VH-VL binders against p42126. Designs and how they scored, part 7

Target 1, 258 residues: p42126
Amino acid sequence: QRVLVEPDAGAGVAVMKFKNPPVNSLSLEFLTELVISLEKLENDKSFRGVILTSDRPGVFSAGLDLTEMCGRSPAHYAGYWKAVQELWLRLYQSNLVLVSAINGACPAGGCLVALTCDYRILADNPRYCIGLNETQLGIIAPFWLKDTLENTIGHRAAERALQLGLLFPPAEALQVGIVDQVVPEEQVQSTALSAIAQWMAIPDHARQLTKAMMRKATASRLVTQRDADVQNFVSFISKDSIQKSLQMYLERLKEEKG

## First folded at step 23 (VH-VL)

Design a4
Fold by ESMFold2, fold request of step 24:
Structure a4 (fold): chain C 258 residues (1-258), chain A 123 residues (1-123), chain B 109 residues (1-109)
Amino acid sequence: as target 1 above (258 residues)
Amino acid sequence: QITLKESGPTLVKPTQTLTLTCTFSGFSLSTTGVGVGWLRQPPGKALEWLALIYWNDDKRYSPSLKSRLTISKDTSKNQVVLKMTNIDPVDTATYYCAHRGRKYGFWPYFDYWGQGTLVTVSS
Amino acid sequence: QSALTQPASVSGSPGQSITISCTGTSSDVGYYDYVSWYQQHPGKAPKLMIFEVKDRPSGISNRFSGSKSGNTASLTISGLQAEDEADYYCSSYIRSTYVFGGGTKLTVL
């Protein structure tokens, strides 16, 4: 299983732990299990909130699975991107309170997941970071992720962070506002429980409608432009120069294991 | 390639428990995201979804029928079983099992269907 | 729980284009794009023709197209052929539940 769910129905909360070795890459299978697990919790009225965290030491999620994006057919790239869009839409528009308990490195697609949450808590460990660093690999963040970052940290900070592919260590992440709280690693889970309880104290109907209203513009734009967004991704990722860059990066990762 | 076939009684009496078996081939119910669903269609009426079982044994039931339904699988036999308790004449229908693929990750559509089996409930 | 509304029947001549509507609510058809269309010939099982509003499975003719506007999905069949005569059902998936329309009988004149 790639998603471990630890329910606490008495508290109305479940902890969803990422367990996709080695680094919680967003493989097609992992994306699928995440959506199915989220849906089960959304349909169980004993749960009002979910804490997203990692079962893998040192990493929340390393992001998109590059093996899904290299050496495949255009049809595979289209299907993969649809699965990425699906996870984002389901998380971004979820009626559950979502809290990220970021107990490890959170680059790229990990940050994509974290940014969908209502609240983000990062462990105060200098080895951890959060940010959208896709441009360092020659990959452009999709418009809906750019919008999400911009809505979180503001236009100028997002503009700079995306162009440079910045990863923020804990103090900088808190200062820029990409996370809401930084706490000692051993306090991340208890802090997440306290935060989610505060959010759940708000009447569900009013909280959920407010979230939907605030997120409507970005979510609706993706829904309307879904095919174009897929075509942009497939066209971009299929370029020979991009495929060569991805292949070289994957080969470097294999050589570094030696 | 992918095939499903329903089996079970064609005539049942009220109050009995209906047991239907879906035997399938051409796919694995151990593949992440894959599921098998049960649906029914009363004569001349619309399709109605009953239940779904996922590769990881997770289950979903129609809210209106949940108290009467149990879905299970036997991976060693490539079978999915539906049980429906307290059968009534209104349950007369053609019952289908159907494959739910994971084509693009989360993919909630029935792309392959069995031929169906008519179950008649006597009055 | 909620039913999707389809016309009971539609008809067209060979070569024409016809459209079948499927109207739901903002809580189903209008909520997600998990909308599909199934074709069912007499005595046969349903066949998936369209998924995700407008996408076709492999082997489905591009004469079949789908769209959605607000709470209404549409199936359009262009270049109508005799073998298109069948019942057509729309479906919406929401909150772990499948909801189906009542079906539309397509007659090819």
Scores: ipSAE 0.639, ipTM 0.853, lowest interface PAE 2.1, mean pLDDT 92
Fold by OpenDDE, last read:
Structure a4 (fold): chain C 258 residues (1-258), chain A 123 residues (1-123), chain B 109 residues (1-109)
Amino acid sequence: as target 1 above (258 residues)
Amino acid sequence: QITLKESGPTLVKPTQTLTLTCTFSGFSLSTTGVGVGWLRQPPGKALEWLALIYWNDDKRYSPSLKSRLTISKDTSKNQVVLKMTNIDPVDTATYYCAHRGRKYGFWPYFDYWGQGTLVTVSS
Amino acid sequence: QSALTQPASVSGSPGQSITISCTGTSSDVGYYDYVSWYQQHPGKAPKLMIFEVKDRPSGISNRFSGSKSGNTASLTISGLQAEDEADYYCSSYIRSTYVFGGGTKLTVL
């Protein structure tokens, strides 16, 4: 299984652990499992909160699966991007309290997942950077992701971060506000449990409605512009120059892998 | 080619447990995102979803019938079994099993259906 | 969850276009685009005709189209043919639950 769910019904919390080696890339299978797993928890009254974390420390999620975006048909690109949108929508609008226990690198799509959560805890490891580095690869973040980041760290900080494609180490991540806490690696899980308990202490109805109120505009915008966003992605990713760049990068990765 | 076929008793007495088996081919219930669902349709009435089982043994039930339903799978035999307890004449219906396919990401639709089996509940 | 609302029957002449409505709530049809349509001929199993509100499976005629506005999804069949005479069911998926409409009997005059 690519997603390990460890339920604690007594605590009303489940831990979803990413287990999609080698780097928890957001493959179609992984995206699908995440959505299905989340739905199950959302429909179980025993759960009020979910902690997202990696089964393997070191990498929270490396982001989008490049193999899904290179050397495929336009239809495949469209389908893949729609799946990414779906995951974002489901996480961003979840009625559950979502806390990210970030115990590894969290770039790009990984950061996307983390940003959908209500609260983010990052391990204090200089190797664990979080951010949206799309621009460094010549990629523009979609508006809904931009909004998500903007809503998290503010317009000014988001503008800088996105344009420069910044990946923040823990200290800077905390300073800019992209994460809420930075703690020693061995304390990430326990801190997440404590944090989620605080959120769950709030009456569900009030919390959920407030969350919906805060996030409805961005979510609704994506829903209404879902097809257009997909087309934009397909148009972009299908460019010969982009495909060539992706191919080259994949080849490099293969060489490094051995 | 994907095919599904329902099997089981066509006549059941009230209060008994109905056991239906779906035998399928053309796909594997080990494939990520794939599921098999059960639906029913009383004569001259609308479709009703009963249950769904995923490749990872995750199970979903109709809220109204959850207490009476148990869905299970045997991947090695390409079979899905539905059990419904405390059967009543109101449960008389054609029962269908259907393939819940996957198209790229999350795809919650039934794209292939069995021909259905009519189950009559009578004393 | 409450069933979706469809007209009991719709009729049209060959070559005409008809539309079948499917009305839900803001919690189902109005919330997600997991709306699908199934065609069912007498004594036959349902057949998926439309998914994701407007997408057609491979092999489905382009005479079948889907749309959604607010809490109402619609199936339009253009260029009606005799073979289109069947029952049509809309469905909506929301949070691990499937709901169906009451079905619409389409008669081709």
Scores: ipSAE 0.923, ipTM 0.951, lowest interface PAE 0.5, mean pLDDT 95
Fold by OpenDDE, last read:
Structure a4 (fold): chain C 258 residues (1-258), chain A 123 residues (1-123), chain B 109 residues (1-109)
Amino acid sequence: as target 1 above (258 residues)
Amino acid sequence: QITLKESGPTLVKPTQTLTLTCTFSGFSLSTTGVGVGWLRQPPGKALEWLALIYWNDDKRYSPSLKSRLTISKDTSKNQVVLKMTNIDPVDTATYYCAHRGRKYGFWPYFDYWGQGTLVTVSS
Amino acid sequence: QSALTQPASVSGSPGQSITISCTGTSSDVGYYDYVSWYQQHPGKAPKLMIFEVKDRPSGISNRFSGSKSGNTASLTISGLQAEDEADYYCSSYIRSTYVFGGGTKLTVL
């Protein structure tokens, strides 16, 4: 299993641990398992909150699986992107309280996952950076992800962060507001439990409706433009220049691991 | 080509346990995102979803019938089994198994169906 | 989860266009686009005609189209043919649960 679910029904909380080696890349399989796992928890009235974290400290999620976006068919690209959309929609609109316990690096798609949560706690480790660095690879963030970041850190900060493809170390992440707390690594989980308890103390109905009100515009826009967004992605990712860039990056990654 | 076929008793007495087997081909229940569901349809009435089992053995049940239903799979045999306890005449229906999902993306739809098997509950 | 509401019956003449409505709530049809339509001829298994509100499986005629507005999904059949006479069921998937409409009997006059 790529997703480990540790339920604590007594506390009304479940911990979802990412276990997709080596770096919790958001492969199609992993995306699917995440959605299925989340649905199960959402369908169980015993749970009101979920903590997202990595089973392996050091990496929360390296983001999208580049192998899913390079050297494949257009149909594969379309299917993959739709899966990414689905994960975002499900997380972003979840009636559960979602807290990210970020105990590792959190770039790109990892940051996407974290940004969907209601609250983010980052371990105070200089190696653990969070942000959307797509532009560094010549890739643009989709509008719904842009909106998500903008809604988190503000328009100007998001504009700068996205254009430069910034990855924020813990201190800067906290300063810009992309995360809510920075704590020692050994305190990340306990802090997440404390934080989620605060959120769960709010009446569910009021909290959920407020969340929906805050996020509905962005979510609805994606839903209504889902196919167009997929087509845009496929058209973009299929470009020779983009494929070459991705291939080069993949090769570089292989060299670094070797 | 994907095919599914339901098998089991066509006549069941009240209070007994109904066991139905779905045998399928053309796909594997080890494929991520894939599931097999059971649905039923009383004569002249609407469709009702009963249960779903995923490739990873995760199970979903109708909330109203959850206490009576057990779904299981044997991936090696390409079979899914549904058990329904404490059967009643109201459970008389055509029972269908169906393929759910596809490889690309989250796809919660039943695209291939068995022909169904009519189960009559009578004393 | 409450059942979806469909008209009991609709009718049309060959060549006409008919629409079948499926009304849910903001917690199901209005929440996600996991709406599907199934066609069922007498004595036959249901057949998936529309998924994701408006998408057609391979092999399904483009005469079948789907849409959604608010809490109501709609199936439109254009250029009505005799073979279209069947029962049609809408379905919505939400939080690991499937709900179905009561079905609509389509008669081709």
Scores: ipSAE 0.314, ipTM 0.755, lowest interface PAE 2.1, mean pLDDT 93

Design a4
Fold by OpenDDE, fold request of step 24:
Structure a4 (fold): chain C 258 residues (1-258), chain A 123 residues (1-123), chain B 109 residues (1-109)
Amino acid sequence: as target 1 above (258 residues)
Amino acid sequence: QITLKESGPTLVKPTQTLTLTCTFSGFSLSTTGVGVGWLRQPPGKALEWLALIYWNDDKRYSPSLKSRLTISKDTSKNQVVLKMTNIDPVDTATYYCAHRGRKYGFWPYFDYWGQGTLVTVSS
Amino acid sequence: QSALTQPASVSGSPGQSITISCTGTSSDVGYYDYVSWYQQHPGKAPKLMIFEVKDRPSGISNRFSGSKSGNTASLTISGLQAEDEADYYCSSYIRSTYVFGGGTKLTVL
């Protein structure tokens, strides 16, 4: 299993632990499991909140699976991107309270997942950076992800962060507002539990409707432009220059692992 | 090639438990994202979804029939079993098992079907 | 969940285009794009014709197309052929549940 679900029905909370080695990349399988796991919890009235975290400290999620975006067919790229869109839509519009307990590095797609949550707690480790570094790879963030970040840290901060492809260490992450709390690593889980309890203290109906109201514009825009967004992604990722860059990056990663 | 075949009793008495087995080939129920579902169709009526089991043994049931249904799998035998308790004549239908495949990400569609087995409930 | 609403029957002549509607609610058809269409000939199992509102599985003729507007999905069959005579069912997936329409009998005149 790539996703471990630890339910506490009494508390009305489940912990979803990412267990997709080595770095919790968002592979198609992982994306699928995440959606299925989330859906299960959403359909169980015993649960009102979910904590997202990594089973292994050190890496929350390294982001999108580059192997899904390199050396494949356009159809594959389209399918992969649709899967990413689906995960984002499901997380972003979830009626559950979602809290990220970020106990590791959280770049790119990892940050995407974290940004869908209602609340984010980051371990105070200088090695654990969070942000969208797509531009460093020559990749443009999709508009719905841009909007998500913008809605989180504001337009000016998002503009700077996206253009520079910034990865924020804990102190800066907190300062810019991309995370809500920074705590010692050993306190991340307990803090998440406390935080989610605060959110769950709010009447569900009011909370959920408010959340929907806040997020409807961005979500609806993606839904309306879903195909266009996919085509844009495919067109972009299929470029020879981009493919070469991705290949080079993958090779570097392999060298570092060796 | 993916194939599915339903087996079980074709005649069941009221109040009994109906047990149907789906034997499949061409795919593995250990593959991430894959599932097998059961559906039924009363004669001359519409399709109705009953249950779904995923590769990871996660199960989904029709809300209206959940209390009567149990779905299970034996991956090693490539079989999925559906049990329906307290059978009634209204449950007379052709029962289908179907493959719920995966195309890239989450894909909740039945792309391959068995031929179905008619189950008649009568005293 | 309530069944999706389809017309009981539609008819067309060979070569014509026909459309079958499938009306749900904002909680199913209107919620996500998990709308599919199945073709069923008499005495045979259903066959997936359309998924994700408008996508065709491999091997399905491009004469079959799907669309959605609001809470209504539509199946269009162009260049109607005799072999298209069958029952057609729409389906919507939402929150781990499948809902089907009542089916539409298509007659080719």
Scores: ipSAE 0.925, ipTM 0.953, lowest interface PAE 0.5, mean pLDDT 95
Fold by ESMFold2, last read:
Structure a4 (fold): chain C 258 residues (1-258), chain A 123 residues (1-123), chain B 109 residues (1-109)
Amino acid sequence: as target 1 above (258 residues)
Amino acid sequence: QITLKESGPTLVKPTQTLTLTCTFSGFSLSTTGVGVGWLRQPPGKALEWLALIYWNDDKRYSPSLKSRLTISKDTSKNQVVLKMTNIDPVDTATYYCAHRGRKYGFWPYFDYWGQGTLVTVSS
Amino acid sequence: QSALTQPASVSGSPGQSITISCTGTSSDVGYYDYVSWYQQHPGKAPKLMIFEVKDRPSGISNRFSGSKSGNTASLTISGLQAEDEADYYCSSYIRSTYVFGGGTKLTVL
């Protein structure tokens, strides 16, 4: 199991823990389990909110699984990107209150997941950085992820962060607004419970309709361009220079482990 | 390669519980993302979805029939079982089980179907 | 009542192209790409012909194609053949529920 769900139906909350060793990379299997698990909670009216967190020490999620994007067929790249789009759409438009309890490093696709949430709490540890660092690997953030960051921290901060591939340690993450709260690591879970209770104090129908109104334009831009976004990703990731860079990075990761 | 076959009673009385078994081969219900669904088709009518069970025991039910349905699996026997309570003559239909594959994440369709079994409910 | 609307019947001569429509709403057809098409010959189980609006499973003839515009999905069969005579169902997925159209009987004249 790559997703552990700890329900508290009496409180209307579930904790969804990422357990995809070693670093919660977003493999096809993990993406599939996340969407199916989220759907189950959305379909169960006893749940009103979900806390996303990690069961892996030191990491929330390391992001996209580069092995899904390297040395594969164009059809595989298309399928992988469709799965990434699906997770983002489902999280971003969920009728559940989503709170991320970020108890570890949160780069790239991990930040993608966190940015879909209604509220983000980061543990106060300088090793736990958050941001969209894809450009450091020669990869371009998709327009819908750029939009999501821009909606969170504003145009100028997002423009600078994306071009430089910035990762924010906790103090800077709070200052730029990519997270809403920074607390000692031992308080992350209890703070997430307090935050989700605040959100759930708002009548569900009004809160959900307001969220949908605020997010509709951004979500619709992807939905109406979904095939084009897939083809753009496949074209980009298939370039020889990009494949070479990904392979080199994967080889360095093997050497660091050994 | 993938095959599914429905089994169970062909005649049932009103108020009884209908139990249908789907026996399958060519895939494992322990594979991430894989599911088996149940559907029915009354004579001369459209298809109607009833229930789905995933590899991880997550379940989905038709909202209109949820109170009457229970789906379960036995991965060791390659079987999925559907129980429907309070059977009524309107439940007369051909019942199908069908494979739902994982292919690249979440995409809800049924790619392989059993032959179907006709269940007639007496008056 | 079916959530998805299909014509009750269509007909065509061998060699012609025909299109079967499947109309729903933004939430079941328009917004996501969950539309699938199934072929069903008399007395037989449904067979998946198209998934994700336009994709064909392995072994399905390229005479079958799918598309979507707004809230209407379409199945197009080119070069009609006698064996294409069957009932055709569209389906989609919304709020954890699979929904089907009422079916279209295709007659090959």
Scores: ipSAE 0.539, ipTM 0.819, lowest interface PAE 3.2, mean pLDDT 91
Fold by OpenDDE, fold request of step 24:
Structure a4 (fold): chain C 258 residues (1-258), chain A 123 residues (1-123), chain B 109 residues (1-109)
Amino acid sequence: as target 1 above (258 residues)
Amino acid sequence: QITLKESGPTLVKPTQTLTLTCTFSGFSLSTTGVGVGWLRQPPGKALEWLALIYWNDDKRYSPSLKSRLTISKDTSKNQVVLKMTNIDPVDTATYYCAHRGRKYGFWPYFDYWGQGTLVTVSS
Amino acid sequence: QSALTQPASVSGSPGQSITISCTGTSSDVGYYDYVSWYQQHPGKAPKLMIFEVKDRPSGISNRFSGSKSGNTASLTISGLQAEDEADYYCSSYIRSTYVFGGGTKLTVL
């Protein structure tokens, strides 16, 4: 089981813990479990909020699983990207209050997950950086991810962050507004519980409609362009030069772990 | 090739518990994303979804019938069991089990079906 | 759960094109693309014909196509053939639940 759900129906909150070793990469299996777990909570009226966190401190999520994007069939690439889209859509449009308790490094796809939440708390550890560093790898972020970041930190800040592929340590993350609070590592969970309670104090109907109003434009755009977005991804990732680069990188990682 | 087959009583009395078993082959309920669902269809009427069980033993039930339904699996035997309590003549229907999911990505569709078994509820 | 709305019956002559509508709400059909279509011949199990609004499983004829506009999904069958005579059901997946339409009986004249 790659997703641990700790429900507290009495409090109306569930804690969803990532447990996909070694670094909570967003593998196809992990993506699938995340969506299914979230759906279950959304369908249970006992729950109004969810806290996302890593089961083990150190890494929130390292992002997309490179093994899913290297040495596979185009059909696999397409399926994988659709799964990524699905996770984003489900998180971004969730009727639940989502709070990220970020207790580890949060680059790329990890940051994607965090950005979909309504509120983000980051542990004050210099090793825990958050951001979208795609451009440093020669990759362009999809428009829906760009919009998500832009809607969080503003157009100018997002433009700078994306072009430079910045990963923000806690102090800078707070300053730029990519996270809402920075707290000592031992206080991340308790702070998340306090924060989510504040959000849940708002009538659900009004909150949910407002959230939908704020996020509908970006979500709808992806829905209408899902196939095109998938095709763009497949075309890009299937390039010989990209595959070669990914293969080399994976080999290096293997050597370092061995 | 994926195949599913429903088995159980074809005649049940009111107030009794209906137990149906789905035996399948060609896939495993240990595969992430895979599920087996139960659906029913009263004679001459529309399809109705009843329940779903996933590889990780998560269960989903029709909201209207949740209190009467219990779904379980035995992965080693490739079987899924559905129990429905307090049976009534209105529950007379053809009951289907079906495969849900694909190898790649989130895929919430029933692509393979059993032939169905007609269950008649009569005193 | 409210059922999806389908016409009770449609008919067409061989070679014609017919369309079956499936109307939901902005919270289901209009919100997600998890719309599917099933074909069912008398005494047989349903068969998946369309998924994700418009995609066909392997082995399904390209005469079957799907689309969606607003809260209404549509199944179009072109070049109607006698074997197409069957009941057709639309379905929408919504947050861990499945909703079906009332079904449409297609008669080939």
Scores: ipSAE 0.508, ipTM 0.825, lowest interface PAE 1.6, mean pLDDT 94

